# VH-VL binders against Large ribosomal subunit protein uL3c (RPL3): the designs that were tried, part 11

Target 1, 266 residues: Large ribosomal subunit protein uL3c (RPL3), of Bigelowiella natans (Pedinomonas minutissima) (Chlorarachnion sp. (q7xyp4)
Amino acid sequence: AAAARASSSALVALPGGRMIEVPHMTKDYRDVKVCSRQRKWEIREHMRDPIKMGLMGTKAGMTTYYDDEGIAHPVTVIALEAGNVVTQVKTKETDGYDAVQLAYKETRDRTIPWPERQHLRKHGNVKAMKHLKEFKIADVSEFTPGQQLKAEELFEVGDLVDVSGTSSGKGFQGSIRRWGMKRGPMSHGSKSHRQHGSIGCSATPSRVYKGLKMAGRMGNERKTVKKLPVMMVNDEEKYIVVRGSVPGKKGTIVELRPTKIVGKHC
Below, E stands for the ipSAE of ESMFold2; O stands for the ipSAE of OpenDDE; V2 stands for 0.75 times the mean of E and O plus 0.25 times the DockQ between their complexes.

## First folded at step 1 (VH-VL)

Design z6 (framework fv_zigakibart)
Fold by ESMFold2-Fast, scan of step 1:
Structure z6 (fold): chain C 266 residues (1-266), chain A 122 residues (1-122), chain B 107 residues (1-107)
Amino acid sequence: as target 1 above (266 residues)
Amino acid sequence: QVQLVQSGAEVKKPGASVKVSCKASGYTFTGYYMHWVRQAPGQGLEWMGYINPNSGDTKYNEKFKGKATMTSDTSASTAYMELSSLRSDDTAVYYCARDLEYYDSSGWFDYWGQGTTVTVSS
Amino acid sequence: DIVMTQSPSTLSASVGDRVTITCKASQSISDWVAWYQQKPGKAPKLLISKASSLESGVPSRFSGSGSGTEFTLTISSLQPDDFATYFCQQYDSYSYTFGQGTKLEIK
């Protein structure tokens, strides 16, 4: 427990010989700062930036960006596969919290469980999607079930984003098209031909990570890289470029969330 | 520029084995599944299987299980397809073809090798 | 395996004609169909994916349609470069299967 100890006040001389007394400080001023009521209000107001809507994407690969000084910076290209469609919108009035569910990566009806398929039909008549994620945001009033979200409407160059993904070694795969092709954006290769039985017929079992002890199952770790600058956004070619590395190997499904602005404590 | 260059024509006797190579260039070899498709003279296309060069995982058409073996050499950016116990009805042009999807199997193919003619006769 | 049946086996047409090639699957495959063009002595070239998505660099006179079990490839105005053999392919389930091909010949 940190017991607070009173420290001595200080007198500060003003021009003309007048003095004022500086407020007392606590025992450990490194951790506990003296804040005025006005300063606390200013900090709270600065931290009131609402949590904004994000998108899902697929890690496509990395390349290099050269700045005006000629310094090389790694950048990550994130593909926007068919999806990013709003399904269920939750409100404080009906559900106790505000959130938007987003469906990502179109797939066959047979590749998702029946309850998930019915959920998509009930909430906006959305096509079968492989991934469904909930985004808790401050204002859901502009979102409606069945709405297609566009990256250029949510992000612009210079924005900071937090990118979250799950890394599980060889057990994780995704699908994307080649970058730089003039072909329209799409998700294909679909999931029906990768049911358990067809994958199990592979002649080479490469799902076991070399050097790892068998623990009976593969573990999944969710990792987030924060404050990545957005370098490019292109809805027509379906990609976003961020500066830096994002979690996971190529093909990893990622969540892009705008970085929230946080004030400093005092 | 993406290119798939296959080995030259082969003439084999019944019962022999043949190994066809497919050297890839102009892209990240481990990023795309490599498929093998054959075409008998005057006939249609027949999918044989694929290999994931990143993992070494393979998937075969049931007709070719136990007969075809697919391998890859990532350092050489080369895929191989070996066909054992050759019969006269294995006479065909054998193609390697790159999967359209990155790190996945879409089942459709954007770049094809020029083909390797394998003739089996006694 | 899913059987893909193409019709007709041979089609004779003239430059400027509109032609349609049909492909039928033995079971429902949604829209998981691709179309390829093959010229004599050469490897096939991908034209259309996901039943109706035209590949980059493929002329707009080519179009695909269909879902479930019936699919069509249409060439709206034949050019001399279009005389070739066309194949449909399903990729709904392993093993991937092709139609027997439709040979487009000069009338």
Scores: ipSAE 0.000, ipTM 0.421, lowest interface PAE 15.3, mean pLDDT 74

Design z7 (framework fv_zigakibart)
Fold by ESMFold2-Fast, scan of step 1:
Structure z7 (fold): chain C 266 residues (1-266), chain A 119 residues (1-119), chain B 107 residues (1-107)
Amino acid sequence: as target 1 above (266 residues)
Amino acid sequence: QVQLVQSGAEVKKPGASVKVSCKASGYTFTSYDMHWVRQAPGQGLEWMGYINPYNDATKYNEKFKGKATMTSDTSASTAYMELSSLRSDDTAVYYCARWDYEYYGMDVWGQGTTVTVSS
Amino acid sequence: DIVMTQSPSTLSASVGDRVTITCKASQSISSYVAWYQQKPGKAPKLLISDASSLESGVPSRFSGSGSGTEFTLTISSLQPDDFATYFCQQYNEYPLTFGQGTKLEIK
């Protein structure tokens, strides 16, 4: 028998901050359709969906969804902290591959190294952010540096997403470290050091950052869970709910990428 | 040609204020942070702060917080630095300089504005 | 604040000499140092950034080296145009700070 909707909501807290109030997961919410085995086979065979843009988020916590048979399904609440701003758009002609770089989780200027701040300033005049991640996608023409991405424009209920994150530890700002070539015996009559370094030892002129990296603590492991159905998307309250467990503990920075095999409306 | 052109020399009495201008040309004004650096006679360089002309965000050296005010006018491609409550030790040449995001240095400098504070 | 200490404060040399100017940071700044040249009555000119990256248009006789807390600027064969004051500058932390300068003068 169908149960009436509960009137309460769940509170989910990030480790260092914000409380997110998520409506109760009951049978009166839209159930995510799961493609039949036959339909998934057809979609896979046709391969018509291009690789689409994703977002970054922070694992806020888990709650439970009960289906019509009373079977409990875990769901994960992913907070969308300030960020998800396009910084750099890479093209195959200029950079050798098509990609959109996203900055995530706004922070104060003084909390990141100067060169990391300058990278964000150079590419879209983006505020200081803790995390940078590159998304390889089929069509980068719709994206420009400085563009704010919105979850409701990229995802809707019923979409399947792949969620990647570190299984332990929290995302953190990496220090910019130069691994460029030290001037050695081969420093002959070459053009400027920057040109020489760009050719084989350091960043090229098209790479404006030097060793900028985002990494977990030593010993952390990156994991991906594939084909998680999107249950809710809320841009006003800044969260996405997916069916299932995502990698890492509360506070883990995650990447949400559309699943390659199925379309938006499977 | 990329260049920064500053306003002319100023002579002020103690307690007055001065506003130095820095007009940019030859590049996209809002794409680079504008830094302000001063140099007292016969002394070294002292960083005052910077302004991001795109959003008017500023960062001051704590020594100048509340004393220096940096602003910009994007329609005129001009940055400004105003110093209030001038003292004799504010006598210096004041420079504006553009920050190079590719190579992380102040790659283009204004010619300098001499500010003399005397009775 | 990070204190940048330059040595020597004054350096006398002749055309054709090799000279080295040293800059020491009060704490580690990785490679985040720039070098500037300033001639009397003129604004500074950027020579080197990221400790060793030569600015476009700067003669190849200029070179920089170092990491962490100790950095050097070297001019391999002095030309008359090189007699000037040289400053190092860190950009690892706010406030940005300069060394006190090294005046290179004719011996």
Scores: ipSAE 0.000, ipTM 0.418, lowest interface PAE 14.5, mean pLDDT 76

Design z8 (framework fv_zigakibart)
Fold by ESMFold2-Fast, scan of step 1:
Structure z8 (fold): chain C 266 residues (1-266), chain A 124 residues (1-124), chain B 107 residues (1-107)
Amino acid sequence: as target 1 above (266 residues)
Amino acid sequence: QVQLVQSGAEVKKPGASVKVSCKASGYTFTSYYMHWVRQAPGQGLEWMGYINPYNDYTKYNEKFKGKATMTSDTSASTAYMELSSLRSDDTAVYYCARGDYYEFTVEYYGMDVWGQGTTVTVSS
Amino acid sequence: DIVMTQSPSTLSASVGDRVTITCKASQSISSWVAWYQQKPGKAPKLLISKASSLESGVPSRFSGSGSGTEFTLTISSLQPDDFATYFCQQYDSYPYTFGQGTKLEIK
């Protein structure tokens, strides 16, 4: 494995040991678009901007930019794993509120409970995903079940985003990470229908039993860091870079939401 | 029962484009990634990229970015690979292959089912 | 890119022999290696994934081992239908890369 460093490497190690390549980044954080005086004035006149759609990602790693005063500015690389697919679209008429449900992080069909898997199939025929989050937004008419969301369509360099994730407080007891522990012959040519990790879901393929769950970490706390400038967005290589630190350690699943601008704030 | 059937051989002139098809049958098309691999005459294998037919996510070998385009048609259970601006060194057998891959979990099951290959010859 | 180097390029053997093909990665790839068999004029066939996991339907005489930068494919008792070209492939990092191939020939 390789570590990403300021001014030395474009590679960032992801949870699980896989590497992604981040293209050359500017050394000066001032190259990032920022809210102009003109835009601040316009925001104040508008009073309130509509709440817009966000997406999910995985905290991949950090690097550092140094400004002309020698002050270090952390930046965070957020990987976009397979997912960010619209599932259920809720409206005030049918559900009492407007929201878009988003599925994130593809997984094997058998690793999620049957009812959740059927929910995904009913709402856009979405492949099994590990995470579902609801985004309450002002205008849901632009979204359809099954729609793939692209980061470059939602965010631009210079946008401000709020990033939410869960900070871990204490470790699990008896937690086993079993990804890639295949060592014997398989009876089937295809492994796509095997459960991945097999913890927290059905004990056998012939039945779906709920209730087998890993113990949660004590002291887990959901935290949000607000108004992080977006520095880079790359749909092709599946990452977003923000200026600042985001909640959690590498591998934390995060929600990126456009910052809610109220009046004069930028 | 599970099989991938590719389109027939193509002969093209330099500068032309070619689109190779790969029709899947005997399994759920959207449950597996579709990889493309080429093999020049008498040479080894070269990975071009993959497409996830479920959500149209694509990953390309940098060498083929801008030159190869992978698409899929879920209703026809068919994957496509188009090469543009053909050169003589694009002469190869092009294979589609089914692979099971979980993004960022570092678990990949190899390419377990392959098409028969499509020979593309670029000659003037 | 990660370079996969196979040795030998050509191997001559007789039915019943134990043969070993080696594959070296230019950097550590943990266990993320697959092995393929290709016969003339045919598509490759997956034999082994994750360095040592034998695919269903592949004879038990095939086995794989290794981790980090050095990997081996072993055929414990060579059969007539095993004469083919063998390729290793890493899938630790993009782009996925193959070794140059080892041609197994009858002596």
Scores: ipSAE 0.000, ipTM 0.380, lowest interface PAE 18.8, mean pLDDT 74

Design z9 (framework fv_zigakibart)
Fold by ESMFold2-Fast, scan of step 1:
Structure z9 (fold): chain C 266 residues (1-266), chain A 121 residues (1-121), chain B 107 residues (1-107)
Amino acid sequence: as target 1 above (266 residues)
Amino acid sequence: QVQLVQSGAEVKKPGASVKVSCKASGYTFTDYYMHWVRQAPGQGLEWMGYINAGNDYTKYNEKFKGKATMTSDTSASTAYMELSSLRSDDTAVYYCARSEWDYGDYAFDIWGQGTTVTVSS
Amino acid sequence: DIVMTQSPSTLSASVGDRVTITCKASQSISNYVAWYQQKPGKAPKLLISDASSLESGVPSRFSGSGSGTEFTLTISSLQPDDFATYFCQQYYSYPLTFGQGTKLEIK
């Protein structure tokens, strides 16, 4: 039985075994703050920053620091593994909505299905990546398929970010898989029709249907923590440090999105 | 024909930086990865990393991370490798070489002629 | 890192000989192996990819075989132009690594 100590290890292990030492935080990180209620009342909808682009990362670990008042603050180190490359840019004209699709976490191309590889090849010559997410943003004209996003271009110390993750660490899914399974030009009976009933979601589902669907969803829950201050951004060592806890265990893939009200405006 | 033409030999002092260029012709520059490989005098080949010319994504050998910087210029069909804080053991011939960027097949089918970098006091 | 070990480090042979060069990986790498020829003062030239696939324009006397951890490059009837240094390379895992080289010299 050893007594607890206030001191913790300065080293944080990144996915793949690479170790980093969380650098000493400068006095400037103490200038990061959440907007006061009074300040938020002064910001009108038409004066708010438009929804900006984010990026993906991997939860690496946590540490603690103490502020001037002696209050302990948890901080999370988010690794930026190989990736954060724009794949598909969607517009209202072609796709019905504006979004930038981002690929994350390089992998061997043989570890992802052929349709997924073909999608990455078609949209920006992107190397095989394990995760793909869409970011709905106000202005997609600044982004081009194949563009590498850099954390220091998107975030700075003092920004507020919303961090989303899932408890299971979900792999390749969603848009890429849907492209391969898209129906058309089928007009007659199909051997693998989608189960009808999406319009019936407002009705109380049967116990059997609800039981089957609910059981499958228990381990794959998306959670979002909002307004986490950015403490450090390091493109050379490929990590971001935020103040607070982010969803999931170590190794969880997370999405970082700028908060609607930029922290530097507070 | 498919060719990679590299910049000329460089002689640098310890602590200096050097930037080597690799001009591609005869193929679509953005459809291939550009790798950098060095060879010290009388020694074997050492992989430094690659850049995806189509999106500027880079992958470095950990040994060269923070020391080598790979960039590309699509309009000029040219890849660059900058090596900083040169030491005498950085004396080597530096090669660029292309590979297919999909299917995980990174055999280098076309190589540049090599750029000799000599670091001497 | 995956270590690629070539043997022999030097090989003396005569024109017309059949020679074999071996490359051993420190772990299983399937067939993700390439072979290169390098002549003095020149860049390497790709001979074989995927352990056994002959590159276009390479003479048929060159062949590769192997899978897993042991790979061989064979030259069935050595020609004067074949005296060079040969390297194997794995591309199964990062960092990409090369063997130390086999110098093929005239007996």
Scores: ipSAE 0.000, ipTM 0.374, lowest interface PAE 19.9, mean pLDDT 74

## First folded at step 2 (VH-VL; from z1 with heavy chain Y101W; framework fv_zigakibart)

Design z1a (at its last look DockQ between E and O 0.01; V2 from the best seeds 0.00; counts 0 for: pae O 13.9 > 2, placed apart)
Fold by OpenDDE, look of step 2:
Structure z1a (fold): chain C 266 residues (1-266), chain A 119 residues (1-119), chain B 107 residues (1-107)
Amino acid sequence: as target 1 above (266 residues)
Amino acid sequence: QVQLVQSGAEVKKPGASVKVSCKASGYTFTSYYMHWVRQAPGQGLEWMGYINPYNDATKYNEKFKGKATMTSDTSASTAYMELSSLRSDDTAVYYCAREGWDDYYFDYWGQGTTVTVSS
Amino acid sequence: DIVMTQSPSTLSASVGDRVTITCKASQSISSWVAWYQQKPGKAPKLLISDASSLESGVPSRFSGSGSGTEFTLTISSLQPDDFATYFCQQYDSYPYTFGQGTKLEIK
C-alpha cells in the first residue's frame, strides 16, 4: 500500500505583503493532464451552463503543492486584488460582438485618465481601476455593470484555465539564447563561437530578409499558457492556485480564462 | 505490448463471494487507472468503477457500491475485484479495462471473466 | 445518468455495403464518445475515440462523426471481419455509460 504521503502546506506572499497558507488538497488529480479533457461531471452544477467568463489576477509567486497522493506539483499563486468588476457589457447589437469588460486593481483616481475615469463612473459607478480587459463570452446576459465577480463562482478545483500575461523581459539577447541557435566550434581555430553566421546570399536576394532570426530583444511579449489546472480557489483570501508556471514576473497582471477546448486532445 | 489477463471462470452459489483478478503487463501498472465493466448475457456493457493502483483510490458506480470492492497489488501488477452477496443477476462477464492516457475511454481490455451464479 | 440510445439494435448487411450506426445521448456530451467492436466471446475493442478519432490499427473504412447528442459510426465498405456487435460509450459525465449495442449480421 503506497503510504499516503502527508502533503505539506506552503506559504506564499501576496501582493501587499500578506502571507497565505496554501494547504494541500484531497482531490484526485488523475484527470489533470496537459492534453486531457475536463470531465463535466467533475464540474459543479453551476458550470454545466458554462459562462466561460474569465478573471484578472496578479502573479504572486510559485511554490510546490503536494496533493493527497503525495505528488509534488509546481504551482503559481495568483492573487485576486481589488477589482474584477464588470464595467461594460458589450453585445452584438451595440458593439458587434459579445464581451464583458472587467476592471481590475483599484487605484487612485488621479492615476487614470479622465475619460477612463468617466467611463468607469458611467458604467456601473466603478471605482478607479488600473486595468481594463474584455472577455469574449457566448452569453453576456448574466452580467451587469457594477457586478463583482467571484472566483469561486467562475472556477472550481480541477478546471482547466488558460493564463495569459506578459512574459518577463530579458533585454537584448543573442541568437543562441533568443532563438536556440547552436554555437560554432569552440576549437580548431574557430572564431565564430557564438556568432550568428550567414544572414543571406550576395546575389539573390542581395539583402537580408525581413524577419530573419537574429539577436534582439527577448521577452516582454504576450504569452498564453494553456490548460492549466486550477488547484485551489479561495475568495476569502483572494487567490487562485494553478498548476504550472504563468507568464511574467511576480506582480504582473495575468488573465485567466476557461480553457477553450478545440480539436482533439492537445 | 500491453496485456490484461484475467482469472478463469467462476461458478458460485447465491450469497457467496468471488474475487476476480486482472494481471497487467507491458506498461507501468501504477500509471493507469484500471476500470471494471460488466456485461450480462446478451446485454450491453455496464461500467462498475475504477481503482487507481498508485494509491488505491477507488470510485464506484452507485449501482455497485457495496457489491463490488476493487483492490490492487502493485507488486504483482494485479487488480482485483471482489463481488459479495452474489445473486443470480450478478451472472455476467466481468472485464478489466485500462483507462486511456489522455481521455476516459478504454484502450485495453482483459479477456473477461465469466461469473455464473446458480443454485 | 446519461443514457446512450443506440440504433438499430440489429443491422443486416452484405459485404461491401455502407452501414451507419447511430448513438443518441440523453443530453449534450460534446464529442466525448468512443466506439467499440465486440466479437462473440471476445472483449470489446476500441475503434474510435472523441467521436471521430480513429485508433491506431483500425481500418480507415471505419469513421465516426457527431457532436452534442447524436453520434454515428460508419463503415464505408463492410468486410467479412466487420460482422460484430458495436457499442458506443460516453465519458462526459459520471457514471460512464454504454449504448445497448448494435449487432451487425450478414444479410
Scores: ipSAE 0.000, ipTM 0.469, lowest interface PAE 13.9, mean pLDDT 84
Fold by ESMFold2, look of step 4:
Parts: structure tokens; sequence; C-alpha cells
Structure z1a (fold): chain C 266 residues (1-266), chain A 119 residues (1-119), chain B 107 residues (1-107)
């Protein structure tokens, strides 16, 4: 097959009028494996753990972790500042998908708009927070508005996590500062969804933190570093330690999500 | 009219426990954090912690963790603080104080409950 | 924990005097300081929030200033009703902490 094809090359015109003799391809194109829809579904559903809850933290810095044999491991310390409180719990019936909204980094900042403050009051009487982030998870039944998440209940030493953040060093803090100074779309006030047709639910401020103002205007693209082992979890001293590096500079707000297991091919 | 009315003075022996109540009126009880602050004789004020009556979430000053237990009863609009394993240095006036909405300081205070621990 | 240190511990003054009470924080706390007045046998009463914001119903002779680590409460012309103990409180971070108090006495 391959020898026969090598004896019959033909000329091919390239852009710009150049002619080149294309070498005969020796690989059999009929030998391409194709995954069926059923096989792709089986890999996704049977090789993947259910999506579990994560939390947010602040990159505190990098240091060295010495194991029992005295071998040094580079690690990143992620501080758990005041927050990681559940606010809105979304279900497929109420919002079309299952998610838990998490509030992070309690603030004294008086510039947070009234609709966002009212949203926090409505969903658990939660104190003002710098960051609201949605976690799309498989099962939201364990979570209720106002619930304090604890890292030791979510993560164990040895778990693999995906850590996401903005690589600019300005992070979500920069976006909130800029948004607060410019008075984003939601700062014009709250309106009833029914009063203004398709204007959307004005009581859902997570749109403000998902928009262009959160990422595109204040820094680099959002990055995720995958499969980082958890080296230590400490709720009393308010930190998590992961092996390796995470996106951003010291002070970057990061999201920790459990790593999913996916299929080997297709 | 916001009002916080605390339970009366108590005299206890070392090792006993005491439960101080703080009945709130004039506002929506579940919408405001309730704090507890103590004042030992001749001393300043010391923050003990808070409770969010919406869901009973609490935060304690580490000094009082294990000593104080804060609860609330939304049907009675009443916050409680229980002190266990009392010692003589727990003798103080204990105040409940409301954190104003969107604030972190205390806009209304109870009249105080004197707890005296003596053998 | 943030230590709030008040000066002086006791202050003697006469009606009409200008008095100043200082509160120093062990670390920077921006403007997140409140001032309280406490009369004997009574609960504290809020005077000033956010270092300088006067609460409703508090006489204008009271004022507050400061940012970072040093904060002051000033009474511009002392009145008989102002003899009490004054406390500063930080709410920048947990645990919230109070100054030890300044007792303002008649001279």
Amino acid sequence: as target 1 above (266 residues)
Amino acid sequence: QVQLVQSGAEVKKPGASVKVSCKASGYTFTSYYMHWVRQAPGQGLEWMGYINPYNDATKYNEKFKGKATMTSDTSASTAYMELSSLRSDDTAVYYCAREGWDDYYFDYWGQGTTVTVSS
Amino acid sequence: DIVMTQSPSTLSASVGDRVTITCKASQSISSWVAWYQQKPGKAPKLLISDASSLESGVPSRFSGSGSGTEFTLTISSLQPDDFATYFCQQYDSYPYTFGQGTKLEIK
C-alpha cells in the first residue's frame, strides 16, 4: 500500500503559484479510529467523578515543604481570607443549571453597590464581600445560603486540585476596584425582571463579576494550573498548601476546584 | 424602636454554667448580627464573638472558644450566650450588641448582665 | 490580634476645655475605628464610626480624625454631660478589639 503510493506523486500548486511535488502519503487514511457518540458519552460519564465543590483563596506566596526524608518540594501557600460563604444556590429548575455561588474576602469597602449588598442580605444575610464566584457542581443539595465552607471538609491531603486565577497580578480585586469606580451596569439600581421584560434578573449580581469588567479590562487572561496535589489544609491558621506554582503574583485571588478524571482517548 | 433587653444578674459558683439572654424588639431579628461583649470590673471592653440569627452561624474570639456558646431563638427574637466551667475571672458584665446593617460597629446595646462567680 | 492603645488612661478637665483622646493601633487599620461613650452603670453609646463620621444625635462638639494607626477623638468645648469613659474599637479584622478606655473626669 505505502510502496504503491510512493510511485505516483502529482504536482500541487501552492498559494503564489509555486508548484511542488507532493510525496505520496504512506499512512493508510482508512485506519483512522472514530469514536461513536455512545463511546464519547461512556468515557465522560463513567471515567469522571462527580463535580465537587471548591473554594477561593488568596495566593500568599511560595515556600519549601520538606517531606519525611528531608527532600524539598516547592509549594504555594494559598491564604483563606474571611469568606467562602455560600450565597445563592442555583438549581436546574430555578436557573437552568446546578451551581453554588460563593462569596469571598469580607470587606469594609463602602463602595459596593446597593443591589449587590441586597443580594447578599437576601441569600443568607452574608457580610459584604469583594468577590462572588459561581461553582458549577453536580449536587447542590448539601449547600444552603449563608453556609460557611471549611477547607478541611472539602479537601484532603493528597487530593488533586485545579487552581485558576488571573496572571496579571491585579486579579479580581483590580476588576472590583475599577468596577466600583466606574459604577458598572448593576450599580444603576435594581429592577424587577418582570417590569423590564428581557432585561434580566436584577437581583443576580453575579453577571457583573462574569462580565468584561472582571477580566478583560484589568489584566491578562484567566489561567488554570491543573492537577496540583494538596500538601496541607489548615482551617485554624487559614491556609491551603499545594505543590507547585499557581497563577498570578502574591495577592492574586484564586479558585480551587477538585480535578476531574477524564477518559484516556477521544 | 430598637431595644435589647437582657436577663438579670446572676451569681454562680466556680464550675457552674450560666445562660444569658438578650431579647430583641423593634427590628427584624434575623437580619442583623448579634455580638457579645464583656467588661470585667474596672477593665475595658472585650469582644467575644457574634451570631448570625439567619442560620445560627457563629464566630468566636479565640480567647472564648470552648468557654462561650452562642445560640438564637428566632421565634422569640432572643439571642443566648452560655458560659461553661465558670471561674472567678469570668466575673464581668456581659453585653449583647447589635451590628447595624452594612456596618461592623455596634449601634444598639443591651443594658448588660452582671455575672458574678464566687465560691 | 490588633492592640488598641488609648492615651491618656485618665483625663481631668473643666467645662469648656478642649480635650483630645488618642487611640493607636498596633498595625494599619485604614479608617475602621469607632468611638463609644460609657457612663457609669450604663452600656456604651456609639459616637463616631469610620474614624470621623458623627452618629445621628451626637453633639457637633464631638469630632474624630485619623487613618492608619493613629486616631483621635476631640471634644471642642467640654460640657457637664461629657464626663464619662471613652473607648475606641477597631473593626478592620477579627477579633474586634477595644482600647482600654479613657476616663474623663471633672478637675
Scores: ipSAE 0.420, ipTM 0.716, lowest interface PAE 2.7, mean pLDDT 77
ESMFold2, look of step 2: ipSAE 0.288; ipTM 0.650
ESMFold2 (binder alone), look of step 2: mean pLDDT 93; pTM 0.941
ESMFold2 (binder alone), look of step 4: mean pLDDT 93; pTM 0.941
OpenDDE, look of step 4: ipSAE 0.000; ipTM 0.427

